# Ledger of designs, part 91: VHH binders against q9y6x5

Target 1, 379 residues: q9y6x5
Amino acid sequence: LPPKLLLVSFDGFRADYLKNYEFPHLQNFIKEGVLVEHVKNVFITKTFPNHYSIVTGLYEESHGIVANSMYDAVTKKHFSDSNDKDPFWWNEAVPIWVTNQLQENRSSAAAMWPGTDVPIHDTISSYFMNYNSSVSFEERLNNITMWLNNSNPPVTFATLYWEEPDASGHKYGPEDKENMSRVLKKIDDLIGDLVQRLKMLGLWENLNVIITSDHGMTQCSQDRLINLDSCIDHSYYTLIDLSPVAAILPKINRTEVYNKLKNCSPHMNVYLKEDIPNRFYYQHNDRIQPIILVADEGWTIVLNESSQKLGDHGYDNSLPSMHPFLAAHGPAFHKGYKHSTINIVDIYPMMCHILGLKPHPNNGTFGHTKCLLVDQWCI

## First folded at step 24 (VHH)

Design mb10
Fold by OpenDDE, look of step 24:
Structure mb10 (fold): chain B 379 residues (1-379), chain A 125 residues (1-125)
Amino acid sequence: as target 1 above (379 residues)
Amino acid sequence: EVQLVESGGGVVQPGRSLRLSCAASGFTFDDYTMHWVRQAPGKGLEWIGNIYETGSKFYNPSLKSLVTISRDDSTNTLYLQMNSLRAEDTAIYYCARGETIWLRTGEYQIEFDYWGKGTLVTVSS
């Protein structure tokens, strides 16, 4: 039988939640599989960039999804949550579900993973759901497992996405132990439902399942705000993205805009595009704006308006608070093995290996995940 | 039946303070985020602020220095304390039940599902 892989993302699941809260279902999942305790995600540590990095193995400068909000100066197009369906934004890379879909006697399925409801390179999963936040996890799970079980050609790669605990992290802040405990319990229960569903369908033993997330969450405060309006007039620039990494499109001389912003706050770094630190791999794309502002952890960039976020993400990807985890179970994975850290781009070559797909050029290192796999030597 | 009833409005002189109350009934008050919204004559609705079920408070920046929102869950009452009232604060003040809807991108919007009938505050010399 061809190998099958289900990739599940719980948005905004910070890695250290596993240490600070109880997850009986997830722990059982891990016990019978593998755990990567920390996954270093890509900069910006936001939903669209990181989800696309997972499935392409590319840094954001390479796959072209450089933020949740983007602007292309040539075409004058905008990208946002409500405007993400133009293949123009996605076509700079080939996600794994497309690669899989194009294989003979294989098909892909998707339940609301970012980009899966868009034809990329003129290819879309045979089975997918249009993104709708109102659709329950149960319904998403039912669809994805049905497709995994009954499709022809068989679904060999599937994605499942859920918006929690990200939304709650934003609302409550990650340091709200009471509310986050409640939320994370629900997440664990959903994992229980996932496992149960797979067992009921007879898929559990043969299906490879990866449970991961795109980013973590850091605590914010109304006392840690950076007000751009105090530093520069709105008429001098267009804001493409705001916090915690602002993308600035100058309307006047770039240098002038830069000079007005460079000392705006001691808790914010201002970069000209060419001066963006190399470690971010966030430079070589036209969709990256001429100036970016990067707030320190826990600081929020605002205009002359308030933010109701008590938690946020998108900060420096070296921050532990931004890191998600990865757990996996299935015939491809060891049992009871824990690994400290991988890069999020490393997931792609691993998945390609599991599925027997030839990976597109990518930034991942297969060697980083070898120890997770039963068919590989781990020294 | 969900009910929100504002009280405490009236005519007040400039510079004075006023506390509005909103009595909630027909739902588990302590589970919900509550909001104050006002509408001045001839103007649109203006969000004043909210208080989460957790007690976290958020305000319209333009009004932050002038208002304080609080809640008493034991009495199912929402409060709006207004200080240093000005003529431009003349409005119908509404309490509303609502929630913050978070998008996967981290953007959010505030949605309201129930409103009070409002109480009129007139600031006049």
Scores: ipSAE 0.868, ipTM 0.940, lowest interface PAE 0.6, mean pLDDT 96
Fold by ESMFold2, last read:
Structure mb10 (fold): chain B 379 residues (1-379), chain A 125 residues (1-125)
Amino acid sequence: as target 1 above (379 residues)
Amino acid sequence: EVQLVESGGGVVQPGRSLRLSCAASGFTFDDYTMHWVRQAPGKGLEWIGNIYETGSKFYNPSLKSLVTISRDDSTNTLYLQMNSLRAEDTAIYYCARGETIWLRTGEYQIEFDYWGKGTLVTVSS
């Protein structure tokens, strides 16, 4: 009897791809469900932080995953894509799959969502896959659907993650209509496969499905590089993260490092930690370094090398190019409803409502998502 | 079988220009990123640049003003044009095929899976 929810992310799916490319399968999914046309994500607009914000409802400073590359000065620990399994990094918040799994007669399943292969608060999903980018979408989907159909206690919350269109967006850039059209057609085919599989297994009518993403993508160029080596010697700082938000740990006097950087480029803002704009909600965590550099949209910070990227993300979260979308279908959702915008942190309290879970303290506003839900008055 | 064959090397005078070619066979050339790499006597490998299947080009900044990479998909050929050659440009020049591995963090790694045997360029007075 408990309601079930599948949360799906296609990494780097920019909201306006829906307007600019053809998605017959995704549009059919939306027609029978709901669409949020763009979702305002959290700063910085990177993969690990935004995926954790979806499942915790928290700003990055509050959940502690503040970038894809991090350093903790007290413990001397490093976080990266190849070194992401230490619970230390994840334990500043409780993600929804932990809360769900600790309920009587419920379990959680995961196929590759960031953090689901980590024992957070000594709890790991009952069914999960260790991250491996070589595992096909078909295999991820088959495992998820098997677990949804055949588990005791029943799986009531499941996550599924796919790396595209992010990888291709980095390679080609969002302005390459020819190559991105081919990439996005493949993504739409995967959505078609997902829906078809759920129908074949008798899950489609009783399973709530959210399809969303963590961020968008903006066009970059070899003509828009900011070379830090022209402004400051490497020996004066440790580089924790590079572009488009660089995280700088000074090795000499902080003010001296700041002064060497502050006029480096008109296309880059340099912030002392205490001067980071309040609207970013990106200040109150020890993992945020003493100096950050924020490149303008489409600019790339480099260390006297070229960049292979023609597309990137991580920029100011007010930029429409950084925003993903959200679509949903299932018994909890209206049919054929379109909504303009929500905040990405609003997804967490909505999911808690659907699953009958008490949300932990968070930054989301349930009222922002009421119009999506059949059991709520849309005021 | 994948095969990459460089040609056009030899002895050239300082200040002159030279064009190297790489003939590719055994794979669909149009689908792959192609690279030029060099190795000076007694030194390590130095990446020169690459060109995507789309035609987008990327260069080592220290060499950018000296070189141009191009490709001709109709003849399965990769080119390196070098200008104003100096003695320090004496090296074995390799053509390579590489796959870019994009990480979920937005970072990337380049894995070179096939190399040519190289062509020697000697810049001497």
Scores: ipSAE 0.694, ipTM 0.889, lowest interface PAE 1.4, mean pLDDT 94
Fold by OpenDDE, last read:
Structure mb10 (fold): chain B 379 residues (1-379), chain A 125 residues (1-125)
Amino acid sequence: as target 1 above (379 residues)
Amino acid sequence: EVQLVESGGGVVQPGRSLRLSCAASGFTFDDYTMHWVRQAPGKGLEWIGNIYETGSKFYNPSLKSLVTISRDDSTNTLYLQMNSLRAEDTAIYYCARGETIWLRTGEYQIEFDYWGKGTLVTVSS
C-alpha cells in the first residue's frame, strides 16, 4: 500500500514559541518523531506565498503567488483573500496534491489549505472543503480523518489548515505573554485532539504527519509607523499590497514615484524591481510590481496613520521572528531526533520522497532533510 | 440582555470639553472590544475609536488629537473624553460592542453586534 501523509499548518506559529511556552501535546508528538527548530521561509513571509512554497518547493517568483494581494497588469486581474479562486494565479506551478491526485489508486484531501479549493491544471482534490474561517478545527479534523480512513481510491495525501496563532498574533502582538499563552495553550490542545483522533481511528502508527507553519510574528507598535501619505500623494500610485512589504504601481513616471519614496523613512528600504536583492529570489515574475517597499522589523507601513495591528509578518525572511518550525511523526521519520534548520522549500522534495512521487523541478534540497528520514543516511 | 446606555451628552460651547460615559450590562464587559461611533445630522456613521479588552486603544486619525477613550472594567463603563469641541462635532454619540475580524491575509474588519441608543452632543455658541 502506498504511504500516507498528512500536512498540518498552524498559521503564524513562530519557531521560538516552542522555547518560551509549554506544549505538552506537541512535545509528546516531537518525542516520538522529529523536530526542525527553525524553518527559513521564503520572501515575502506571508500566508499564501509560503503555503504554496511548502507544497511546490519553489520560491515565490517561480510559483507565482508572490503576495496575499496581487495584480496582473496584462489581464487586469486581482488576487486577494476574497478573490483567490481563479486558476490563473495558481497555474504557474504544480502543487503536490495535484501530483498525488494524478497517480493511479491515489487521491488527495484538503481542509482549507490555500489553493486546495481551486482547480489547478484542471485538477482538484477528490475531497476538499471550501475555505470558511467559521468552520471549527474539529469539523476540519473530522472531515480529514474520515477521508483518510474511508476513501476509495484511498487518500494518500491530505492537508489541514488552521488560522491560529496568526490572528491572535496580529491582535495581541507576540510579546503579550498573558494572551499569547492562552492562545498557544489552545493550539496545543488542538494538537492533542489531532493525535487522539488518529489513535482512535488506528491511523497513528501508519500515517506520516507533519506539523508546521508558514511564518512567525514580530511585535509592532503604534509608535513605529511609516505613513506613506507624508511622502507621496495617493493619486501618483496604486497600492497593490501594503505592509510590511508594499507593492507600488506607479500612475506617473516610475522614477518620480521612486524618488518620492526612497527617503520616506530610515526604517524602510525602497527597491526598483530590478534592484531587489538577489537573496530574496523575488524579481523574476510579472506579478511583482515596479516598486516594492520593505519595512524594517517591527515597523508598519500605513495609510492615514491607521493600523490596529500589534503584530505582523511579511518581513525579511532572514529574521528569526519570521521563522516557523517543523515537527513530524510516522513510519518515514526517526524518533527523538532534532535538527537545527532547513529551508521551507526543502519540505516539498522530502514529501515527494515519502509519498514515492517524482518531484517537479524545485528549489528545495533533499539533502537537507535526509537526517529526518529512516531510510536515508545522515551525513 | 445586553445593554449599552450612553450618558453625558448635552449642549456645550465651542472650545469646551465633554466626557461621555457608556454603562454596559448583560455581558462580561472585560472580554470585549468597545467602540465609539457618532452620527452628525444628515451625515453617515463615523467611527471614532475603540479600546480592546487588553486596553489597547485605536483612533480615527482625523479625531485622534481631540478624543481619548478609556474603560473601567470594575464598573463596566466606557468613556469618551472630548476636548476643544467644535460645531462640527455636533452629533449623536453611540457606544457599541464589537470585535476585529482577522483574515488569513492579515487584513481585518470591525464588526458590531450591539449598540446603545446614543447621546446627543450639541456644540453651539
Scores: ipSAE 0.888, ipTM 0.948, lowest interface PAE 0.6, mean pLDDT 96

Design mb10
Fold by OpenDDE, last read:
Structure mb10 (fold): chain B 379 residues (1-379), chain A 125 residues (1-125)
Amino acid sequence: as target 1 above (379 residues)
Amino acid sequence: EVQLVESGGGVVQPGRSLRLSCAASGFTFDDYTMHWVRQAPGKGLEWIGNIYETGSKFYNPSLKSLVTISRDDSTNTLYLQMNSLRAEDTAIYYCARGETIWLRTGEYQIEFDYWGKGTLVTVSS
């Protein structure tokens, strides 16, 4: 039987939550599998970009999902949460579910993973759910497990996405111990449900399961705001994305816009596109706007000083607060092994290996995950 | 039945302060985010601010310096303290039960499910 892999994402699950809160179910999952304590995600540390990096192994500049909100100057198209279904945005890369779907005697399934309800390269998973935040985890889980168990051709790769603890992180802030404890307990319970469901269906021993996230969460405050309106008139630019990495499309001379913004706040770095630090791998795409603003950790870029976020993400991907974790269980993985750090793009070649898929060119390093895998030498 | 009843409105002179109250009943008050919204004559609804069930407060930036929202969960009461009232603050003031809906992109929307009948505040010399 071909290997099977379920990729699960709990959006905004910061890595250090594992150290600061109790996760009986997740810890049991980890105990019987592997843990990567920190996953260095891609810049910007946002939902759409990082989820696509997980499944493509590419930096954002390469796969083309460079933000949750994008603008393409050539086509004049916009990308947003409510407008994410145009294959135009996704076709700069080939996600693993497409690769898998195109294999003989295999099919892919998806429960609301970003991009999975869009035909990419004219291919869509055989089984998928259109994104709907109102759909319960249980329903998503039921569909995924049903497809994994009863599909023909068999589903060999599936994705499952859940919006928490990201939403709650935004609402409460990650430092709200009381509320986040409650939220994270629910997440752990969902993991329990997942494991139980897999066991009940007889999938647990043969299914590879990865539980991960796209980014962490940092504490924000109403006292740490960067008001762009105090620095530049709104008529001089179009805002494509706001915080904590603002994408600026100048309506006037770029240099003039830059000069108005460069000293806007000591807690914000302003980059011309060509001056974006190389370490971000966030330059070589036309969808990256001419000017980007990068707020310091915990600072929020606002218009008219308005924000209700007590937590946010999207900051420098070197910040620990932005890092998610990865846990995995299944025949491909060791038991009781913990690893310090990998890059989020490393997940893709690992998944390809597990599934026996030839990876597309990617930025991941398979060597970084070898210690997680039973069939590899760990040096 | 969910009920929200505003009180404390009336005619006040410019520069004065006024505290509005909203009495909530028919639901677990301390579980909900509460909002103040106003509507001036001939104008649309204007969001004033809210207070989370956790106590976190957020305000319309244009009004932040002039208003304070608070809640007493023991009495199921929402308050709006307004200071230095101006003629332009003349409006019907509504309390509303609402929720912040967070999108996966980190954007949020505020949804209101119940409204009070409002209390009229007239600022006039």
Scores: ipSAE 0.886, ipTM 0.948, lowest interface PAE 0.6, mean pLDDT 96
Fold by ESMFold2, last read:
Structure mb10 (fold): chain B 379 residues (1-379), chain A 125 residues (1-125)
Amino acid sequence: as target 1 above (379 residues)
Amino acid sequence: EVQLVESGGGVVQPGRSLRLSCAASGFTFDDYTMHWVRQAPGKGLEWIGNIYETGSKFYNPSLKSLVTISRDDSTNTLYLQMNSLRAEDTAIYYCARGETIWLRTGEYQIEFDYWGKGTLVTVSS
């Protein structure tokens, strides 16, 4: 039987939620599988970029999804949540579901994972759902399990995406124990439903399942706002993305725009593109704008407006608050093993190994994940 | 049926204070975010602020020093306290229920699903 893999993301699931909240179902999943306690994600620590990094093994500058909001100056194209379908944006890399379904006797299925409803390199996931946030987790799960169980050629790679705890994390902030406890209990119940459904369908023992996330969440406050309009007139630049990493396209001399911004706040770093720290791996793509602003953790960049957010993400990827976790169960994985950390780009070559796929050139290191796998030496 | 009924409007002298009330019925008030919005004569709608079910408050920065929003979940009542009123504060003041829709990008939209009829505040010497 060809190996099968289900990749699940719960958006905005901060790694230390596992230590600070109760997850009886997820903890049972971990007990019978593996846990990576912290996954170091890619900068910027946003949803579209990190989901694409998981499935390509590439830094954002290399796969071209460099933010949730983008502008290409040559083609004058815009990317946003409501305008994400142009393959132009996605074609700088080959995600694992494309590679998988181009193999003999294999197909791929997707329930809402970013990019899976786009024909990337003229190839769309074999079975997919058009993105619609109103579709319940139960319906997403039912479609995925039906496709895993009933497809010809067989579905060997499937993805499942859920918007929580990200949405609630933005509303309440991660420090709101009462509200986040209620939210996270509901998510643990969904994980319980997932496992129970797989057991009832006879999939549980032979399906590899990864449960992970794209980023964490940090506490924000109405006392930690950076008002950009206090420093620079709107007419001097086009705003491509706002917070916590602002993307600034100057309309006047770039040095003049930089000088107006550099002393705007002690809680914000202002970078010319060529001066972005090398450790971010965030410089060598035309979609990265000439000036970026990086807020300190917990600070929000605003345009003389209030922000509704009490939690946010997108900050420096060295921050532990930005890191998700990874848990996995299945025949490829050890049972009862805990690992401290991997890089998010390491997930891709590991998944390729599990599926018997040749990875495209990438930034991941297979050796970092060997200890998770039963067929590998841990050294 | 959802109902929002504003009260407390009227004519008031500049420099004085006024408190508006919004009585809510037909839904579980303490589960919802509530908003105040105003419309001055001949102008568009201006968002004043909101208050989450948790009590967290958010204000239009241009009005923040002039207003305070509060809620009393035991009486299902939303309040707007306005201080140091000026002639330009003359407007119809609306109570609204709005759902914050969080996008997978971390962006949000506020969709107002129910509005009161409004209460007129006239600031006149």
Scores: ipSAE 0.712, ipTM 0.893, lowest interface PAE 1.3, mean pLDDT 94
Fold by OpenDDE, fold request of step 25:
Structure mb10 (fold): chain B 379 residues (1-379), chain A 125 residues (1-125)
Amino acid sequence: as target 1 above (379 residues)
Amino acid sequence: EVQLVESGGGVVQPGRSLRLSCAASGFTFDDYTMHWVRQAPGKGLEWIGNIYETGSKFYNPSLKSLVTISRDDSTNTLYLQMNSLRAEDTAIYYCARGETIWLRTGEYQIEFDYWGKGTLVTVSS
């Protein structure tokens, strides 16, 4: 039988939640599989970019989804949550579900993973759900498991996406133990539901399952705001993205805009595009704006001093608070093995290996995940 | 039935303070985010601020220095303290039940599902 893989994302699940909260179902999942305690994600540490990095193995500058909000100066197109369906934005890379879909006797399925309801390179999953945040986890799970069990050609790769605990992290902040405990308990229960469903359907023993996330969450405060209006008049620039990494499109001379912003706050770094640190791998794409502002951890860039976020993400990808985790179970994975850290782009070549797919050129390193896999020599 | 009843409005002189109350009933008050919104004559609705069920408070920056929102969950009451009232603060003031809807991109929208009938505040010399 061809190998099968289900990739599950709980948005905004910070890695250290595993240490600070109780997850009986997830812990059982881990005990029977593997855990990577920290996954270093890509800069910027946002939802669309990192989810696409997981499934392409590419840095954001390479796959072209460089933010949740983007602007292309040539076509004058905009990308946003409400405007994400144009293949123009996605076609700079080939996600794994497309690669899988194009193979003989294979098909892909998706439950609301970013980009899966868009034809990319003129290919869309044989089975997918249009994104709708109102759809329950149960319904998403029902569709995914139905497709995994009954499809022809068989679904060999599937994705499942859930919006929590990200939304709650934004609302309450990750340090709100009371509310986040409630939220994370629900997440653990959903994991329990997932495992139970797979067992009931007889899929558990043969299906490879990865549970991961795109980013973490850091505590914000109304006392840690960076007001851009205090530094520069709004008429001098167009704001493409705001916090914690602002994308600035100057309406006047770029140098003049830069000079007005460079000393705006001691808690914010200002970069011309060509001066963005190499370690971010966030320079070589036309969709990256001429100036970016990067707030320090826990600081929020605002206009008119307004924000209701008590938690946020998007910061430096070297910060532990931005890191998610990865847990996996199935015939491809060891049992009871824990690994300290991998890069998020390393997930792609691993998934390709599991599925027997030839990976497209990518930034991942297969060697980083060998210790997770039963068929590999761990060095 | 969900009910929100504002009180405390009236005619006040400029520079004075006023405290509005909103009595809530028909739902579990301490589970909900509550808002104050106002509408001046001939103008649209203006969001004043809110208070989460957790007690976190957020304000319209243009009004932050002039208003304080609080809640008493034991009496199911929402309050709006207004100081240094001006003529431009003349409006009908509404309390509303609402929630913050978060998008997967981290953006958010505030949605209201129940409103009070409002209380009129007139600031006049």
Scores: ipSAE 0.888, ipTM 0.949, lowest interface PAE 0.6, mean pLDDT 96

